# Ledger of designs, part 27: VH-VL binders against q8is19r433to663

Target 1, 231 residues: q8is19r433to663
Amino acid sequence: GSNIIAQQITIIDNEMLMAIPPSQFLHKSFSKESKSPQFHDMVSKFNEWARWTSSEILSKEKLVERVVTLSFFIDLAKSCVELGNYNAANAIVGGLNHSSISRLKLTWERLSTKVTQDYDRLLSLFDLSMNYKNYRDEIKSTKAKIIPYLGLFPKDLIAIEEGNDNFTNNNLINTEKFRLLYQTIKKIQSYQQPLFTFKTSEPIKQYLKNISNGLSEEKDFHSISHKLEPR
Key: E = the ipSAE of ESMFold2; O = the ipSAE of OpenDDE; V2 = 0.75 times the mean of E and O plus 0.25 times the DockQ between their complexes.

## First folded at step 11 (VH-VL; framework fv_cixutumumab)

Design k27 (at its last look DockQ between E and O 0.85; V2 from the best seeds 0.00; counts 0 for: pae E 2.7 > 2)
Fold by ESMFold2, look of step 11:
Structure k27 (fold): chain C 231 residues (1-231), chain A 118 residues (1-118), chain B 108 residues (1-108)
Amino acid sequence: as target 1 above (231 residues)
Amino acid sequence: EVQLVQSGAEVKKPGSSVKVSCKASGYTFSNYAISWVRQAPGQGLEWMGGIIPIFGTANYAQKFQGRVTITADKSTSTAYMELSSLRSEDTAVYYCARDYRYFYMDVWGKGTTVTVSS
Amino acid sequence: SSELTQDPAVSVALGQTVRITCQGDSLRSYYATWYQQKPGQAPILVIYGENNRPSGIPDRFSGSSSGNTASLTITGAQAEDEADYYCNSRDSKGNHVVFGGGTKLTVL
């Protein structure tokens, strides 16, 4: 089941998170792959989780198989949240919410009530309105180990750097700007901890690391989606 | 300081139900599971089930499936365990524990003694 | 399938080293966790993961594992270490929490 897969996804994501040196978050280094290769490895895998989700659902020509696959990925995202892996959960939700997937009316209508409720909660958790308020409220002031949604840190760091001068009106160092940057970096570092929970399953991990082989490209999703459920 | 405060001792008749509460404080309630573990007199620890509050997902040991209901109220940071169709062998101390996603329990309540007698 | 097996009792002389073992197939996939319980008290977490001690647990407590067996080692056993010790982990399917039967440690 989805629990075992979520565990191995979490191992992969945590290894990438722990490999990111703090320097890759300084001076907008994350804007250049050559200056932030480990950060970009994790971003690339985030996008792979999303594309995997959409591609697998679209690969199921039979309605019943597509419903089972949709249900599986909703359960997988839920399992990731329950493990504290918000990064992979958000990636999977992004794949589920892709326009080529969300339009599959016949497939979505066949979900059980339980799975539909779980998906609605996942959508609410990762809703972007009010600067991801629901997500931020959920993880606020936590000391628990999580794997956070990585994409919010560059957004926050850019806002701090562009919204604050290095010097005050009196030509003194703007200590509030550097306090804000320090707080954000410390928060990232607080998440860079070992899991201490479950062990690697090498066959499953290798499958997940190589997930991109044979997946449909995003540019093809629209065409496949309309063939499966015409409008 | 993380604390789990449980409801008081109960004496019950066979065939009735008991509901034990577990009030959490000092941490973000939705970020951890709450597990329920019982211990009959002179016996070992027995996991009954737990709940992960963010989705309200309960997980039950097979032995208790159908007799136990575990719920959580995020607004009050309180978990509940209800055991129905009580028998004399259900006499035990019932613990709640903060559980890191069902991998380890780092904070325990003091326990609630439930006695089932005629 | 998911049962964790512990010896029911072990003894150690004051100041000596003792190992308490826990055996089960699920320990190949999941770390064992160790709890100490004194009479009339709730259990206390002493080891999680492979060998991590929570704050406040003396460094004489350590954990290890090999294959399907995990061990809790107490070096320099003290009188206050006399207690029941439980291992716990996941069952073999990974769905449920399971406890070993417990080991009563007597410090002579």
Scores: ipSAE 0.517, ipTM 0.805, lowest interface PAE 2.7, mean pLDDT 90
Fold by OpenDDE, look of step 11:
Structure k27 (fold): chain C 231 residues (1-231), chain A 118 residues (1-118), chain B 108 residues (1-108)
Amino acid sequence: as target 1 above (231 residues)
Amino acid sequence: EVQLVQSGAEVKKPGSSVKVSCKASGYTFSNYAISWVRQAPGQGLEWMGGIIPIFGTANYAQKFQGRVTITADKSTSTAYMELSSLRSEDTAVYYCARDYRYFYMDVWGKGTTVTVSS
Amino acid sequence: SSELTQDPAVSVALGQTVRITCQGDSLRSYYATWYQQKPGQAPILVIYGENNRPSGIPDRFSGSSSGNTASLTITGAQAEDEADYYCNSRDSKGNHVVFGGGTKLTVL
């Protein structure tokens, strides 16, 4: 089920997270792949999760199968959240709310009430409004091991970097700026911990590591979607 | 300080229902599960079920499926466990515990004694 | 559902080392959690994630795993270690939480 898959996804994501040196968050290093290869690996995997989600749903020609698959990925996202993997959860949600998927009216209408509600909760959690307020509120006070949504850290760091001068008006070092940067990086580091919950299923892990094999390209998503459910 | 405060002892008749509350404080309520574990006199620990408040969906042990209802109120950071169709065998201490995503329970309530007797 | 099995009782001499073992198929997929319970008290988490100790738990407590087994080891048993110890994990399907039957540890 989705739970087992979510667990192995989480292992993969966590390994990637732990592999990111803190230095890749300094000096906007994350802006260049050459300076932040591990960071970009994780970003790439994020995109892959999203693409996988959309591609799998679109691969189902039969409506019933498509509904099942859609339900699966909603459950998968939910499971990821339950495991504290907000990064993968958000990636899956991204795949689910892709325009090629969201337009599949017949498919979405056949979802159970429970699954629909779960999806709504996911959307609410990862609502972009007020700079991901709901998500931020959710993780704000937690000391528990999680895998945060990685995409917000560059955003936050850039905001600090660009929103503050390196020097004050008196030509002194702006210690507040660097304090803020430090705090953000320290927060990231606090999440870079091993998992203490489930063990690796090597076959599933390897499958998921190579999940991009056989996926449809995003450029074809809309075409496929229209073929599945013409409008 | 993380704390779970449970409701008081209950004495119930067979066939009735009992609802135990567990108020959580000192942490983000939604980021942990609340598990319910009972222990009959002289017996071991038995997991009944749990809930992750963020989704509000409870997970139940098969043994209690259909007879137990676990809920959570995020506004009050309180979890509830209701057990129906009580039997003498349900006499036990019922614990709520902060459960990190159903992997380990690091904080426990003091327990609620439920006695079922005719 | 999957079961976890423990020896009902073990004994250890003061200052000696004792190992409490838990066995179950689910332990191939999940780390064991260990709880200590003394009479009239709620259980206390002593080991999680195979070998992680919560704050306040003495370093004489350690965890290990092998195959379908997990073990709690007390190196240098103290009198206060006399208690019931329960292992815990998810079931094989990962859907439910299961406890072992508990092991009563007597310190001699």
Scores: ipSAE 0.740, ipTM 0.888, lowest interface PAE 0.7, mean pLDDT 95
ESMFold2 (binder alone), look of step 11: mean pLDDT 93; pTM 0.948

Design k28 (at its last look DockQ between E and O 0.78; V2 from the best seeds 0.00; counts 0 for: pae E 2.6 > 2)
Fold by ESMFold2, look of step 11:
Structure k28 (fold): chain C 231 residues (1-231), chain A 118 residues (1-118), chain B 108 residues (1-108)
Amino acid sequence: as target 1 above (231 residues)
Amino acid sequence: EVQLVQSGAEVKKPGSSVKVSCKASGYTFSTYAISWVRQAPGQGLEWMGGIIPIFGTANYAQKFQGRVTITADKSTSTAYMELSSLRSEDTAVYYCARDYRYFYMDVWGKGTTVTVSS
Amino acid sequence: SSELTQDPAVSVALGQTVRITCQGDSLRSYYATWYQQKPGQAPILVIYGQNNRPSGIPDRFSGSSSGNTASLTITGAQAEDEADYYCNSRDSKGNHVVFGGGTKLTVL
């Protein structure tokens, strides 16, 4: 199971990552979809991975099936991390952390010890405290190919833009600001590398590209969750 | 410089165990798997298993399931392979290799010769 | 064996081109990797992905694949290319690493 799905998710995410030209990160272009369509395609897919996770768990009326599905998605996020796809792994963890999922106490208490430990490690890895310190520490010095969590680059670029003036006290160009912007863009480009590992499975890839068809809408998650576990 | 340094040669009796170490340096230990591959005299390469240190997840070849234990110590960047219930057929050179997520092994240790004799 | 199949031996005249093949169902889903091993030495990686060479591997080594078959090609074979060559990939279920049985290359 989850390894094959993680591999195809990784192909999809890497294709989208490689398609983003550097101009979409300049001048806060990422804040407007019309100026950053490839960036927004990948953000949209991130949100689809998260919604898919929540929706599939909520679709299981029977407790036993819901536990199996919850376990599968924890294993899927772990498989994504082990492939270096931190973007999809974080999306799946986000879907698991959705309030409509985290409240399913009958489901969560049925997990095996191993799966629970794996989930705790995933939560720790993607914890937002101290500016994602655990995540940043994990990827800091690697030369291995990864797919990073895309959402941190806008935060870093905005912080550089708003924390630095364009000109120094002497009315000279603030070269340190533009050096920081350049370093961040070079870091993004360093991740835009091909995969040299596994091949596309066209049936699985097509399913995953159209994953949003037939999913419950997020606005319905709370209602479905309470129907499944009223307390 | 990426290096994998293995522990020294071992001579063992049948029924005993051997534990081979593999000290990694020059790269981020948690981002690659460590695979263990053995080669009996005059024979081909045989994958025994490996570990991805980030979760401590071991992956064992079916043939060795139940006899092999693979662990990693992230604080020392060292992987270990322990093979129990040794037989004469386990006489081989045991390699550790840096393995890109179980897809290709780009750096190999020099090997550890294990001899099992009665 | 049953998972990845290589011919046990192949010969090439000095300076000529040779192909070493690897067959298995998993090669439809995973790239083959190629290793060279000389007597008394650890294997070294020569080709990964479809046709990527690590630094230090001569450009006379190349890889290709079609269907369930992968090939290692050596153009202009040299005496030092005489070695055992192993292909490697995932098993049919995608869970484990497997090696082919190896091909002894003799350079005449």
Scores: ipSAE 0.544, ipTM 0.827, lowest interface PAE 2.6, mean pLDDT 90
Fold by OpenDDE, look of step 11:
Structure k28 (fold): chain C 231 residues (1-231), chain A 118 residues (1-118), chain B 108 residues (1-108)
Amino acid sequence: as target 1 above (231 residues)
Amino acid sequence: EVQLVQSGAEVKKPGSSVKVSCKASGYTFSTYAISWVRQAPGQGLEWMGGIIPIFGTANYAQKFQGRVTITADKSTSTAYMELSSLRSEDTAVYYCARDYRYFYMDVWGKGTTVTVSS
Amino acid sequence: SSELTQDPAVSVALGQTVRITCQGDSLRSYYATWYQQKPGQAPILVIYGQNNRPSGIPDRFSGSSSGNTASLTITGAQAEDEADYYCNSRDSKGNHVVFGGGTKLTVL
């Protein structure tokens, strides 16, 4: 089921999150792979989750199987949200929203009402409008262990870094700028905690760590999609 | 301080429905689940179901499927549990609890006594 | 769904160590959560995960797991530890929450 998969995904993501030194968030280090290898590893895994989602759906030649697979990944994303893994959830949603997947009208139309509603909820949660307002509101001030959507941290840090001068007009240190940076990094660190809830399934974990094996390349997604459902 | 305040005791007739409320405060309501657990007199704890408020979908124990409805209102940080077709066996103390993703319940309400009698 | 089983009752002498065990297939995949309940009170979380204690829980409480079992250990039982103890986890499929039947601990 999607639940056990989501759990192992969460273990993987959490390990990656914990492996990121806070220093990689300083001085825009995340903008350089050489300066932030652990950060970029997690970003790569995010992209891999998305690619996996799209690739698996597109690998199903039969409509019924595609519907089942599509439903699975919607449920998987939901499960990730339920586990507090918003990073993986958003990655999966990204894969689902890929143009090669969204165009599969026959497949989407066969989803159950419940699954469709779940998907709509996911879209709402990860709505990009107003800079991910819904998502941000959701996790605002939480002390719960979660795996946040990693992509927002660089964005937020850059905004602080570039939106504020290091020095004030009076040639004093801009303490407010550094306070904001500090708070953001502290927030990141607060999420870097171990999981205490479910155990590692080594076979599943290893499978998921190497999930890129056999996946279709993104460049082929549209071609495959059109072959599956010509328009 | 994290707190869950439940509605008061209920006395119901068989066949009727009861709706218990649980108002949460002191934390981000949407980031935790609310679980409902009941305990009949002299019996153990029984999980009924739960809800993650942000997603709005409830999860139910099989025993209560079709008879229990769990909802959450984010605007008021209140969760609800409605149990229909009440039976004498439903007489119990009903607890709401803050549930971290259905793994552990770290804060409990004081419980709501529901008595079902003819 | 998965079942969790506990001994219905155990006793421990004051100052001694007692272990309450929970068994179930789901415990192969999930860590057990332990709750303490005294008469007329709501349950209190005492142990979660591998061996995590919430704030306010004495360090004499500890948790462990092995295979399909989980255990709550009280090292140096106190009189106030007399209570019912429930283990909890998700079911084998991870879809539902399940409780053990509870263990009544008597401190002698």
Scores: ipSAE 0.824, ipTM 0.912, lowest interface PAE 0.7, mean pLDDT 95
ESMFold2 (binder alone), look of step 11: mean pLDDT 93; pTM 0.952

Design k29 (at its last look DockQ between E and O 0.85; V2 from the best seeds 0.00; counts 0 for: pae E 2.5 > 2)
Fold by OpenDDE, look of step 11:
Structure k29 (fold): chain C 231 residues (1-231), chain A 118 residues (1-118), chain B 108 residues (1-108)
Amino acid sequence: as target 1 above (231 residues)
Amino acid sequence: EVQLVQSGAEVKKPGSSVKVSCKASGYTFSTYAISWVRQAPGQGLEWMGGINPIFGTANYAQKFQGRVTITADKSTSTAYMELSSLRSEDTAVYYCARDYRYFYMDVWGKGTTVTVSS
Amino acid sequence: SSELTQDPAVSVALGQTVRITCQGDSLRSYYATWYQQKPGQAPILVIYGENNRPSGIPDRFSGSSSGNTASLTITGAQAEDEADYYCNSRDSKGNHVVFGGGTKLTVL
């Protein structure tokens, strides 16, 4: 079921998150892979989750199977959110929103009402509008352990870094800038905690760590999609 | 302060239904699940089910499936547990608890006593 | 199996160490959670995630796990520790929450 998979995904993501030194968030280090290898590893895994989502759905030639698979990934994303893994959830949603998947009208139309509603809620949660306002609001007040959407940290840090001078007009250190940077990094660090809930299933974990094996390439997604459901 | 306030004691007849409420405060309601746990007199704790308010997803123990309905209202930060077809064996204290991902319950209500008697 | 089993009763002398053990297949996949319950009161979380203590729980409480077992240890039992202790986890499938039968701890 999606629950067990979501748990192991969360273990993987959390390990990656914990492995990122705070220094990789300083001085825009995240913009260079050589300076932020752990950060980029997690980004790569994010992309892999998305690719996996799309690839698996597109691998189902039969409509019924494709609907089941689509439903599974919607449920998986939901489960990830429920586990506090917003990073993986958003990755999966990204895969679901890929144009090669979204165009599969026959597949989407066969989803149950409940699954469709769940998907709509996911879309709402990860709505890009107003700089991910819904997502930010959702996690703003929580003290619970989560795995945040990693993609927003660089964005936020860059905004602070570029939006503020290091020195004031009076040639003093801009303490406010550094306060903001510090707070952001501290927030990141606060998420870098171990999981206290479920244990590792080594077989599943290893499978998921190597999930890219056998996946279709993104360049082929549209072609495959059109073959599945010609328009 | 995180707090769960439950509705008052209930006395019900066999065959009837009871609905217990649990109002949460002091935290973001959607970020935790609410579990319902009952305890019959002199007996152990029994998990009935729970709900994650973010999606409204409810899970039920197999024993209570079809007889229990758990809901949540995000606007009021209130969870509900409705148990139907009440039996004498349903006489118990019913607890709601803040449940972190259904792994641990760190805050409990004071309990609602439900007595089922003819 | 979705069941958790624990001894119905254990005793410990004041100031001594006692271990309450919970056993179940689900514990191979999930950490146990432990609750303390005194008469007429709601349960209180004492240990979660194998060995994490919530704020306010004395450090004499600790958790451990091995295989399909989890244990709550009270090092230096106090009189106020007399209570029922319940272990908790998810079931084997990870879909439901299950409690052990509870252990009544008597402090002598």
Scores: ipSAE 0.768, ipTM 0.893, lowest interface PAE 0.8, mean pLDDT 95
Fold by ESMFold2, look of step 11:
Structure k29 (fold): chain C 231 residues (1-231), chain A 118 residues (1-118), chain B 108 residues (1-108)
Amino acid sequence: as target 1 above (231 residues)
Amino acid sequence: EVQLVQSGAEVKKPGSSVKVSCKASGYTFSTYAISWVRQAPGQGLEWMGGINPIFGTANYAQKFQGRVTITADKSTSTAYMELSSLRSEDTAVYYCARDYRYFYMDVWGKGTTVTVSS
Amino acid sequence: SSELTQDPAVSVALGQTVRITCQGDSLRSYYATWYQQKPGQAPILVIYGENNRPSGIPDRFSGSSSGNTASLTITGAQAEDEADYYCNSRDSKGNHVVFGGGTKLTVL
């Protein structure tokens, strides 16, 4: 079910998060794969979660199967949020919100009211308005272990670097800039904690690590979508 | 610091319903599930269900599916458990507990005694 | 209770070591959690996540697991350790919380 899959996704994402040394966030190292391989592994997997979501829905030629698959991925994203895995949840929501999926009117109309409400809450949670205000509010006051949306940290670090001079007008070190950088790095490190909840299922983990095999290419999504539900 | 305060004891007749409240304080309510666990006299602990306040989604033990309703009000940081069609076998102490994503319960309420008698 | 099995009672001499066990297939996938309950009181968490103790739980309490069995070990049992002990975990499908039947520990 969606809970067991979410648990194994969370193991995979947490292993990648734990593997990122802080140096990969320093000096904009995240902009070059050779200087930030673990960071880029996690970004690549994020994109893979998203493409997997879209590709699986588009692979279902029968409407009934497609509705079941759409419902499953909404429940999966919800389960990820409930486990504190906002990174995978955001990736799955991105796949659900892809234009080739969102246009599938016949499929979306068949969702239960409960599943539709859950999806609306997921969209609201990851909405980019006001610099991801809803997401930031969700995670800022919790002491519980989470896996944060990784892609937001490079944007925050770049904004601090480019929005602040290294020196004041009096040629003194701008300590506020370096405090902001430090606080951001410290926040990332605070998420790098083990899970104390569930154990690896090796067959499921291997399936999830290899999901890129056999996925449709994104360039084909719109063509497949049109064949499934013509306008 | 973290506290769960439950509503008071109830005496109910068979066939009626009971609604027990659990007010949470000292933490951000939406970051943990709330579980409901009952214990009949001389018996062990029995999980009834819980709720994750993030989505308001209840999770029910199969034994209680159809008779129990678990809800949460984020604005008051309060969870509720309602058990319908009460029988004498439902006489028990009903606990709420703060539950880390349904893996372990680290803070418990004091319990609410519900007595079902004619 | 059929999903997680505990012996109903165990005794230990004061100062000796005792092990309370919990068996179930789901313990291959999920850690057991252990609670202590004294008469007339709510349960308290004593062990989670294999061998983690919450603040305030003495270091004489420890947890371990092997295969489908989890154990709570009390080294140097004291009179105040006399209580009922429950394990809990997830069911075999991983969707619901389940408790063992409980073990009454008597300290002689």
Scores: ipSAE 0.552, ipTM 0.822, lowest interface PAE 2.5, mean pLDDT 90
ESMFold2 (binder alone), look of step 11: mean pLDDT 93; pTM 0.952

